# VH-VL binders against q95uq1: the designs that were tried, part 9

Target 1, 197 residues: q95uq1
Amino acid sequence: MSDNHEEESNVPAYVPGKHVSVDQLKQQDAEDEALKRYKESLLGTGVHAPKDDPRKLVIKEMKIQIEGRPDTIYPLDTKELIKEMKTKPFVLKESCHYKITLTFNIQHDIVSGLKQTNTVYRKGIKVSTEKHMLGSFAPQALAHSVTNPRHGWEEAPSGMLARGSYTAKVVFTDDDNEEHLSVEYAFSIKSDWKSDD

## First folded at step 1 (VH-VL)

Design t09 (framework fv_tixagevimab)
Fold by ESMFold2-Fast, scan of step 1:
Structure t09 (fold): chain C 197 residues (1-197), chain A 118 residues (1-118), chain B 109 residues (1-109)
Amino acid sequence: as target 1 above (197 residues)
Amino acid sequence: QMQLVQSGPEVKKPGTSVKVSCKASGFTFTSSAVQWVRQARGQRLEWIGWIYVGSGNTNYAQKFQERVTITRDMSTSTAYMELSSLRSEDTAVYYCAAGYDSWGFDYWGQGTMVTVSS
Amino acid sequence: EIVLTQSPGTLSLSPGERATLSCRASQSVTSSYLAWYQQKPGQAPRLLIYGASSRATGIPDRFSGSGSGTDFTLTISRLEPEDFAVYYCQQYEYSPPWTFGQGTKVEIK
């Protein structure tokens, strides 16, 4: 398809009238490559992953903060704690203000374009699907932290139809479509707090 | 929330060496890069070199390559710059700066005055 | 080695005026690795802009950066008295050496 002889004959060093576009594309390519090499330089020493832990993503905890109430913390750094998550539902009062923070480590390799897909179910029926871009993260001794929403608070639904028990599944993937982790959890929306009953 | 504190002023004779320290407090030191920069009175900023704290990899400006060594001690969260074969033109304020270089070097030490004279 | 040339050498302006500072590179610089600093006499440099256009934490919105390739600009939309200082650009490409421009002095007329 590509004719090398014609390309060589017809491709000048710079395309007349398109110099800015050519320079911009070259800069974008150089930017991606330079950032990649810089990230690789960070991996030469420092954080050593456990030999028998193949995980690239290790969630240490999930913190649920509700305005005017104590924080709820779920440790998630082991396979067993992740499996138990769905048996320990949290409660949201209708219209309450909340936010969720994930604290995690990255091991072995840099993870580029980490994303979460959260699907919520009620009585086995899918009621919502949300996707969030978390970013790109390198192995390091200090945990990474991501809070959603970044500003202010999220508001819980309200009304008779919104009240009830829910299950959810969150799946973490990256730019290479590698699936790192899947977590199932449960929660309920109530007219009043369970702990205040 | 990193803070960098440098060692105090030095007065040295030509031909000797000086070692300046840069101690990090706060929690991002092990994931940072540290660059060293100097400035003679009334002159421009001049880059000396850098170190990736986690890897220990270093790079130096050609002008300083034969005389400078940059190191770090992760147990004390301290970076060091040693400059040998001092000349009068090495008289300057020396700064360390830390950050993740793709996000800039937003933490700077207060500077260390090195005076080289007889 | 990438040489950064700043212009003008000196800007003499009054509070309330717009300042536009140029930084030109001898060869292309990846925008992710272009920063601007403010320095006042006797003080360490203060990071203003990183990645050519991203404002550093605590920096007022009157400061903005733009540009790509070999031509970069720092703009101060409305000078305040505390903005009279020397401004430096720096490139920190993966391939060293890293270099600074010679600075632009913004002084009160």
Scores: ipSAE 0.000, ipTM 0.418, lowest interface PAE 18.4, mean pLDDT 78

Design t10 (framework fv_tixagevimab)
Fold by ESMFold2-Fast, scan of step 1:
Structure t10 (fold): chain C 197 residues (1-197), chain A 117 residues (1-117), chain B 109 residues (1-109)
Amino acid sequence: as target 1 above (197 residues)
Amino acid sequence: QMQLVQSGPEVKKPGTSVKVSCKASGFTFSDSAVQWVRQARGQRLEWIGWIVVDSGNTNYAQKFQERVTITRDMSTSTAYMELSSLRSEDTAVYYCARDSYGYFDYWGQGTMVTVSS
Amino acid sequence: EIVLTQSPGTLSLSPGERATLSCRASQSVSYSYLAWYQQKPGQAPRLLIYGASSRATGIPDRFSGSGSGTDFTLTISRLEPEDFAVYYCQQYGSSPDWTFGQGTKVEIK
């Protein structure tokens, strides 16, 4: 399809995160060709979606990474964990550098042009809406990983007007406008880390 | 020289478990995948399962899924196949083999497992 | 699952004759991922052919494989005394689920 081709051509190149080692990649590349094909076969044909799970997109976790601080990880692979996310807000210090990584599985069929729409609210008022194209993904045993921003870091706002509590809703759709998942979460912007630990 | 050497023959009672070893030499074990098949006297080859050595990922034939466990030990370059809840019909020669493009290029000598009441 | 059916069950021939062994699959074998093995009494199987037509290292030229889709053949152009054995086909086009044929016994007439 032309629309899918246009969207794919507009996707920026992925910059790999700091979590996959170069040595690990070299080790995989050094594998016997027979083992590579065997591994590909295992991952491709061995990925049989659970018969009772119709989901095409299963988010395993969302990781909040802040430069110079420990990662915050939210498991999201069940509906109960997704609903609970609002009760466990994370904290961003004014002007801190952060990024968010999603780890997920695709089931049943290829998802073409997966995109997220993230809308942020403060006191019921919409303060921003950002759309990010994630890419196209196939079913496989090994989870997919996507980091936003794709390059570098985002910078948290600063100032008295920026401080406070926020809620956000992220919706995942594809090139066919099928809605796969929506997640609501909460966070706050604070002047210092000490009181929020 | 590429070689797979299996453990010696076993005689087991029904309801017990047997664990067969398969030691690799002459090739890089971590780059391999090991297949397990069995053959009862005068019968055809029957696939049991396989393990990708580097990842430890396994796959088992549906018939054996509830009773078989395939593992490996990287430090000794050895693969293992453990079969539980043994029955008389499990009496067979058990083979390990190296996987290559999905075909089995090097085979162990076989381990005779006899299950007698 | 892909079921492999070999024919004939037993092939009785004399040294010097041509042997033709058939392996038929219940569904198309992807990429012609089909292997042939020889097994002699008391021994482990020995790889002869892989990818339907490629001879394994050390296998004599008299052994050849052919076929694609659902119909595969192993040919021994001129039987030698050491070739009287049981032959098995195996598909690996449907990984993670390997299947073997029931075997063809090549015996002396």
Scores: ipSAE 0.000, ipTM 0.410, lowest interface PAE 12.5, mean pLDDT 79

Design t11 (framework fv_tixagevimab)
Fold by ESMFold2-Fast, scan of step 1:
Structure t11 (fold): chain C 197 residues (1-197), chain A 119 residues (1-119), chain B 109 residues (1-109)
Amino acid sequence: as target 1 above (197 residues)
Amino acid sequence: QMQLVQSGPEVKKPGTSVKVSCKASGFTFTYSAVQWVRQARGQRLEWIGWIVVGSGHTNYAQKFQERVTITRDMSTSTAYMELSSLRSEDTAVYYCAKYGRSLYYFDYWGQGTMVTVSS
Amino acid sequence: EIVLTQSPGTLSLSPGERATLSCRASQSVDSSYLAWYQQKPGQAPRLLIYDASSRATGIPDRFSGSGSGTDFTLTISRLEPEDFAVYYCQQYGSSPPITFGQGTKVEIK
């Protein structure tokens, strides 16, 4: 029936999945509105994702920085590189100070509440699971960067029982429970930096 | 669990258009891409195109780009595939599917919609 | 576009046997961006393997994928009754367009 060729900005009706209170529903609507406004602002700046790449999260690299040592960098922007991580373990000396930096791009839409869950295993046994909130990120040309810990350094474990080989799995999810990426990697804790000691 | 539910079977005359719907349930629809694939009896799966739900960005296979339009309605969590200028060779089951966490593999599928173009 | 050729066209096997399915590409599939799907009559395809060797969520460990370049393999170590179906490979190393193989039917002997 309509031959209307005018561009119409339709705001979709909100359809909640879970039961929430009136106040929570209003807060959720405000967050959705902020998300839409932010995305429109970014689209207005000419930021565009590749049409042939539907990924929302593209990890460019993971950098392991150890105090007083050269950085170890793992490029992760392809599936081949992600698969190879588990065959290229890095070494942490007992009690060394380290931090990990992720550089990544967000494509197509803002990602709200991006978080990582790191689970570490030794000989098939889960020894730890840590969850870190990375933040909310929008598409932009310049890669985002997040370092953990944000300030200072983490300290590697020490002691005879801490030494050995470890495997780990990190999973990236967001506030909508969408799983963006899973990466498996390996590392070892040693008494000294020499690989043959 | 995310689920994709498609509209019912269609019987169309050559030269007409068909519009198939794909309704998603679950909060992840807004941040998903929906792909469309078809399969004629005894033949390969054939990719038609995709849409990023949040942005409305589309990409179409060259074979279909002149005849296909993929859209979405975020208020109803529904994606649509409209194919125009139907021919007998368009007779197939049409599937919608959500892309996985990698380029262009399909982790969730709709049940399929049979489109028959009568000769 | 990359053409995927699957072989054999039909595998006739008994439960408990090992099934090996091949998928050959007309040119190299970058980064092993290849997936495998299972399809039963009247049903939509089901993702089994992505990125050539990564098992999808909920898929039994008897399913495994391997290969790179132009030659890829899907292995079912011990066929269960529910595994008799048609299997398709799909590439996304050179996409668009996404392309699929013609399928291998695994049937009861």
Scores: ipSAE 0.000, ipTM 0.437, lowest interface PAE 14.4, mean pLDDT 79

Design z01 (framework fv_zilovertamab)
Fold by ESMFold2-Fast, scan of step 1:
Structure z01 (fold): chain C 197 residues (1-197), chain A 120 residues (1-120), chain B 107 residues (1-107)
Amino acid sequence: as target 1 above (197 residues)
Amino acid sequence: QVQLQESGPGLVKPSQTLSLTCTVSGYTFTDYYIHWVRQAPGQGLEWMGIINPSGGETSYAQKFKDRLTISKDTSKNQVVLTMTNMDPVDTATYYCARDYYEGWDYFDYWGHGTLVTVSS
Amino acid sequence: DIVMTQTPLSLPVTPGEPASISCRASQSVSDYLAWYQQKPGQAPRLLIYDASNRATGIPPRFSGSGYGTDFTLTINNIESEDAAYYFCQQYDSWPYTFGEGTKVEIK
């Protein structure tokens, strides 16, 4: 919520209205308190998404970190950038150590049991599927970040048949089986780094 | 002496099923992927599909997904292309080709090609 | 799908002239690009891979260059035997796609 026009003005003057019993007043106060707590639990920090943006999960960027090399960052703030991601592959050297970090915002409601399914294809053939439980995330102004693997590094494959071009699809779902986001990306595994990689 | 050879019928009637065989020699069959590529008379090259001869995993171009099957017979060093419901527009020379050097998707060796005419 | 566009579609050349064929990808393919030569009635033959590496047995008059979306195949001191169709192919992204081909004709 960023619109202050929704706030009610205090009315300090006494306005005679319908009489309400003390039991009804206590009941109303209890329900108001419960509703407030419920809303606070849904919104976490109490931050609201823009009115015109219905998305619950807004991806900001994907960062590829390779041990001993500069980070590669893909901004994903717009639908166009997400669509273009697969046309800008990154390179992994055989047996290199790497990790991937996704940065995103949660809007409107808490997302419970967010899961990431990453399916990798080589020459159009599915070679692996990994599922990671990311946890539950509340709406907040600061972006959330999740890194896979959670600890240490993942090791890139090696060997003649491991070298090649790969594509991958990441799908984000939750405990209600709602799909929040799908991103396709590409990478290649090479025997050595090129000067412009 | 790496060799790939296509074989199969030169003539197919509309609505019939095409079966083409690619026989390889001169290298270890399961170490390289095999692709099928076709070329209509006077036209360019059109990629159709791929098979991993080790595991038998396949992938096909969207255009052919519902009528194309690629399989392998490791005992004969063969890859088989099967395509149902042939149409005159499927008239083409069909090639098999292999990947080279660490499995990249360029084709260092091609078969000689086999012309398939689809006509009544 | 990545679209590969070749220019020109037909290129008449005189023996001894240099010939250049361009290949443009609709999206970056890095250097995952190959060139093939096809003579009438024959299978395609690999000329260049990884944009600039000559395949085994290919004469040094053939060379490739480029990165990203713009690629060139150059034939220096063209010979009569080089009359053929030439195709580029990207293998950066699935599915693999070819250019429409360029017919090199000797005058």
Scores: ipSAE 0.013, ipTM 0.523, lowest interface PAE 8.4, mean pLDDT 81

Design z02 (framework fv_zilovertamab)
Fold by ESMFold2-Fast, scan of step 1:
Structure z02 (fold): chain C 197 residues (1-197), chain A 119 residues (1-119), chain B 107 residues (1-107)
Amino acid sequence: as target 1 above (197 residues)
Amino acid sequence: QVQLQESGPGLVKPSQTLSLTCTVSGYTFTSYNIHWVRQAPGQGLEWMGIINPYGGSTSYAQKFKDRLTISKDTSKNQVVLTMTNMDPVDTATYYCARGRYSLYYFDYWGHGTLVTVSS
Amino acid sequence: DIVMTQTPLSLPVTPGEPASISCRASQSVSSYLAWYQQKPGQAPRLLIYDASKRATGIPPRFSGSGYGTDFTLTINNIESEDAAYYFCQQRSNYPLTFGEGTKVEIK
C-alpha cells in the first residue's frame, strides 16, 4: 500500500493497426523498406510455427501475487485446465494488494493490440468490467509475460458488501476484435486470511 | 518449503551414460517447468534443456540434442536427465532449476551434483 | 545462439562503494534479461528479472537497468556478503544463454 517500490514493466514494441499474418506483413511492406525493417524486428529470428496447434494465443499460466502471501499459479496451457479454473478459487483479503501476471505464447501471426476484458460477477450480477491493453506481440519460441498493474499494486475492495464469492470471465481480443480465448475463474473476498488461504 | 534435490553418481567413465534425478517438493509438480543447467569447474553456466512436467514436452540445446533426454515421473515428483556418451569435457556440477517469471528464469535451484568423468 | 558478454570479468570493490556490471547481448533481447548471484559451493540465486524487477527477498541495494542489447546490474553501498560471481541470462530465444560471469571481490 504505502510501499514506494514501483515495478516498471517494459511493453513490447507496439505496432498499431489491423491483425495481419506473417506472410501478409512481408508482402505488404515490399515497397517500404523502413516499415519492413521495423516489422521484421518484431518477428525476430528462429521462429517456428507449431505443426499441430492452430491457436494464435496460448496462455501458459496465470499467477496471482498477493503482497505478503505465497503466489497462486494456475497452469492454463490445455483446454482441460482452462475448464477446471473456475472450480479452483483464490482468496483475497479486504484491501489486500495484489497483481496478476499472464505468461503466454503467440503463434503463427503477429497479434496487434492484444487486450483483455475482465468482467466480474457476484450472485449473477455484473459488478465491474475492465479493459487492459497488453500490447502487440510477435511469434517467438519463448513466452511473453505481462503483469497488471504494470506499476505497484491493485487494491482489493473492502466492506461488508464487498465480502463474498465472485466469478469472473476474461476475454482476449485484438485490434480487429478477433476473440482468441475466454477463461472463467472464481475468487472470494474475505475479512481476514484463514490458515489454508 | 520449496525444494529441488538432485541425486545420481558422482563418477562416470568415458562413453557411459549419466542418469541424474531431480526430486521436487513444496509446490504443485505440474505447475512449473524444470530446467537442467550445468557448470564446468571454474566456468560459467550452460543451459541444457527444459521439460514441462504436465505433458512431458521437452526442448534441448542443439549441442546436446543427440545424446540428452529429459523425462518425468509424476507419481514421484521427479525429473530425470539421461545423457549418453559421457566425455571428460562433460565434467561439471549439474543443477535442476524451476522456471518462474515467464517460465524461463530460475527462482529455485537444486544444490547441484558434481559429476566427474574420468577413466 | 545469442552471445552474452559481461564486463568486467573481475571487479574489486571497497565496502560502501557502488559496483556496476555490464552485460551486452549479440542481438536485441528486449527486456528479457535476468541477473544471478553465485557464491562458492552454492547454486545461483535470482536477483533481477525482466531487466529491472527485483526478485522476492532481494535487498533494494541491487538494481537492474537496460533494454535491447545493453544492460547494467548496480549494487549500491556494497557489503562484504556481496562478494560472489554475477551472471546475466537472456530468455529471448533458445537456447537460453548466460554471460561468462563477473567476480566481485571485496577489498
Scores: ipSAE 0.000, ipTM 0.494, lowest interface PAE 13.5, mean pLDDT 81

Design z03 (framework fv_zilovertamab)
Fold by ESMFold2-Fast, scan of step 1:
Structure z03 (fold): chain C 197 residues (1-197), chain A 122 residues (1-122), chain B 107 residues (1-107)
Amino acid sequence: as target 1 above (197 residues)
Amino acid sequence: QVQLQESGPGLVKPSQTLSLTCTVSGYSFTGYYIHWVRQAPGQGLEWMGIIDPSGGSTSYAQKFKDRLTISKDTSKNQVVLTMTNMDPVDTATYYCARETSYLWGEDYFDYWGHGTLVTVSS
Amino acid sequence: DIVMTQTPLSLPVTPGEPASISCRASQSISSNLAWYQQKPGQAPRLLIYGASTRATGIPPRFSGSGYGTDFTLTINNIESEDAAYYFCQQYNDWPLTFGEGTKVEIK
């Protein structure tokens, strides 16, 4: 008659805040005059994107912060850096506290309902799928930044079955199911400060 | 004690706009995502959309995105569902539900509202 | 979209016997599966998440199992208060999807 506490966390449950969605301006269908005028006003401001770069989403960097340890920063604004990310794994100690920040630019047009889907694999087997809504973002000179969690920390898994090498694939999509970007990365969960207990 | 309570009209005419309010209590309003789920009589549950009560960011199921808006009023601890152009096939019990975890993508619901039946008829 | 199929849709059970409800996903969802109980006139109640983890306050007679595409909710020594609808829900991919529901009836 005991409860199963294996999945419970002692970390406060704080959900990260997000920017106000452009979707909240929608009142009608695709011919909504308010949405059309809003998009035209942004395009008319002189904000421009390279014509030979069709990307709407450009991730500038991903920052991994672990409580009590130096930050790890991955620049991701080129095809080469994105391809190489999987070869540069980061380490999470079991039960450590961490958070991840994405810094990115939006080009060409507003991206509505940007969402990330993060799928984690161990030895080719899917272990988890995590989805997070980031919000709606407009083209602008200054980069956007999103941290998860916005408050406090995430806690890494623990236990002998949790330790090992992982790969992950994060896919960025929007409310129209357009895929903007896919990135693969790798990490390990270690317990080198613990006994063989 | 955590509570979610839907309120709104029990009867809506075809082509009219539906407005439902979900009032929450017993926890920090901005700390948890809120989803809307509906259930037609004798049918299964259907996910409609989600809102972040902190930032106001939303996402909707594709079939609803052209007529559904979810908004929030932090001063009243309320989430509001607005759906335009109601049709008899939209007759259902509408629930708001709280996402269980601060973790990324833990999209299951630890608390549900009581549900409010909305009948769409002429 | 991931389609969730529940079997059976109606399950009459004798008191004290075990009851088993099956849920099948149209593609692998790992362990990202939750179970809910809904009694007439009441809101759904979370029973199980992560395919096999009991939610806080749920009696140990409720257990979940499965991985990938095939999942089972088991109620051992069923009691009269367990007469209700039971729904599975996948949270491996969006949109979130639910099974059709199983009505458990006490004979």
Scores: ipSAE 0.006, ipTM 0.462, lowest interface PAE 13.4, mean pLDDT 79

Design z04 (framework fv_zilovertamab)
Fold by ESMFold2-Fast, scan of step 1:
Structure z04 (fold): chain C 197 residues (1-197), chain A 121 residues (1-121), chain B 107 residues (1-107)
Amino acid sequence: as target 1 above (197 residues)
Amino acid sequence: QVQLQESGPGLVKPSQTLSLTCTVSGYTFTTYYIHWVRQAPGQGLEWMGWINPNSGGTSYAQKFKDRLTISKDTSKNQVVLTMTNMDPVDTATYYCARVDTYSYGYEFDYWGHGTLVTVSS
Amino acid sequence: DIVMTQTPLSLPVTPGEPASISCRASQSVGSYLAWYQQKPGQAPRLLIYDASNRATGIPPRFSGSGYGTDFTLTINNIESEDAAYYFCQQHYNTPYTFGEGTKVEIK
């Protein structure tokens, strides 16, 4: 995933900590579009955050899209599914074109500067570490979606040395250095696909 | 935990349509392809086709393409095999089997028990 | 279609002997080959996937090897419970095709 462009979210410039009624906030600032967006973000925080779930980041799924092949979807919205992910490796054919989409919800409060750090290992040896800025996101009912690369496709490595089994660890953090989630997964690079074309 | 279960009629008359249902449990229905494989008495295994329960996309062996349809009902976690114009040579045990999408694995890791369909007058 | 050919089709073995079954593809299937065991009246059971990986719960006496067109399933120190049919299957291209099956019989 070579596209490292920072994604700016539609986050307001300020966040007041004072308690004011939602309706009162809306009425005071009807002419100011930026302040309307801020009030909508505050509403999202209160309305879309479940009382019994302390998570700020809930990954719903990771989707792997490979050009000319069916999408592969990893549901990740429970701790059990997250733990199982490392036992379910995916395959990339040498030189295939692929992209990965994360679908997620933000709860309770705005997450500023959400980042992923992805470290890949082969036979216990670290082969790469990549950091991607995902952006800043507000609580809302509709899930957020981020695709890497943002445009086009990434190309899988090729050659005898590239073929083999890999493990990876992705860690999600924010500008406050809060660690939201860590997921381990596995994949293989092979000379050809298992079925279809 | 993971389970696949076939159900349908054990007897079909020649020229009639067969309908078999595969009900799955113990995993997220849309994350694994469901394949149909049959086995005539005393014979080997014959792959028939698959469905992607997420997209509804299907693939069929050319031998069956003009009379076989595989469909899904996501609300019931079910895949349905429909085959028209049954013939006595279609007498077989029909299995549904789960295949990981390409990102997870490469094998029929779980099979149903199979259901014997006899085609006879 | 890729044709899968198994040899032998019938394999009588004595308990404690090693048994080997060969599977040959009409064209390269890479490592996309699985082996299944089927006992009378039962559904097939996955033994080996991706040519050499044992499925969960499969005893270590079962092993697979090969790449491309030539594959082998080996059962070391065969037990009476291993009497069954064994099938190879390629996952390289649709239609997925199976070998004819090998009947392993305990003498």
Scores: ipSAE 0.000, ipTM 0.408, lowest interface PAE 20.3, mean pLDDT 79

Design z05 (framework fv_zilovertamab)
Fold by ESMFold2-Fast, scan of step 1:
Structure z05 (fold): chain C 197 residues (1-197), chain A 119 residues (1-119), chain B 107 residues (1-107)
Amino acid sequence: as target 1 above (197 residues)
Amino acid sequence: QVQLQESGPGLVKPSQTLSLTCTVSGYTFSSYAIHWVRQAPGQGLEWMGIINPSSGSTSYAQKFKDRLTISKDTSKNQVVLTMTNMDPVDTATYYCARSYGDLYAFDIWGHGTLVTVSS
Amino acid sequence: DIVMTQTPLSLPVTPGEPASISCRASQSVSRYLAWYQQKPGQAPRLLIYDASTRATGIPPRFSGSGYGTDFTLTINNIESEDAAYYFCQQYSEYPWTFGEGTKVEIK
């Protein structure tokens, strides 16, 4: 019996010195009038989103990184690619070190308190539910990136009872309980990368 | 003075990995996005990708997505382009260019570096 | 991908005359269009952004117009130093895309 569900550990922390202030931007470009106008226009509100895309959250890709192995990348920016995820399972070797990175865009409005709920099933039985707070994100064309775990690696389970095939469902919601996206995927835990368990 | 300068090998063999560095000076590194744009000899301009130097977030053109990585080194004010499995068709002048945010055009460009891919 | 089409691809002009280059987007890019000048062996130089705003240091003989899908770069009283390639570029949607380029030649 473990209580390894830590939603708080997935909240992005403010890092002093990583952001750029309005005053710093103006001071750096004091000699250039056109750059001052650029900065003044951008310091308001306004990011252009594709006009035919009503989504507030667009996941560009999910990257599965396993220490000592090639990255597995799932593009997820279309409805068809999201449906395909369940048919393309990835493999985790017992006790391997892994991490998952989501690359995504936010469109239209600030999304406050974006969180994911990941439920894992084995042979139709729910084996775990994990909730992770991703943070609050503003619209911008440059993609946001969030990695779990934030630091180091997560360790895959081990033992005879852990080996087998799994399915999972991840649901993205915000502070208003608005559901943005639901994705189903599959994976297996094996004793070795090529073995049948 | 604001400057962007590309550096890297001028010659790459087919199937090898290209690594180019863009060094910036004269402004706050994290304030502007850095993009990579290439131009084959006698041809037009082709956008490859973008990095936010503050967060490290990237976006790539689909045709390069499987072999292109753009990364940053904040301590050196550098952005690095890495592209695997180079082919003679990748022969081009490679430019880094900056934009303020992602809604505005390229106001400053590097001088460009010619990369020739041949056996 | 948004396709940018420039016309003409080659434009011979006489000094003192106006020159116009057209750029058409395959779908609306709103105002998010830029024009660049490139001379042989040099990096592109930003002339116009947001369809009609001149970049810092660009002479007033250069002007841009348009919105949505149809855009024009105009060079009034063209000078011999304006012989160069000119490219339009949209920054409305990724991937950002450029026109084929127009070669402006002085007669």
Scores: ipSAE 0.000, ipTM 0.420, lowest interface PAE 17.9, mean pLDDT 80

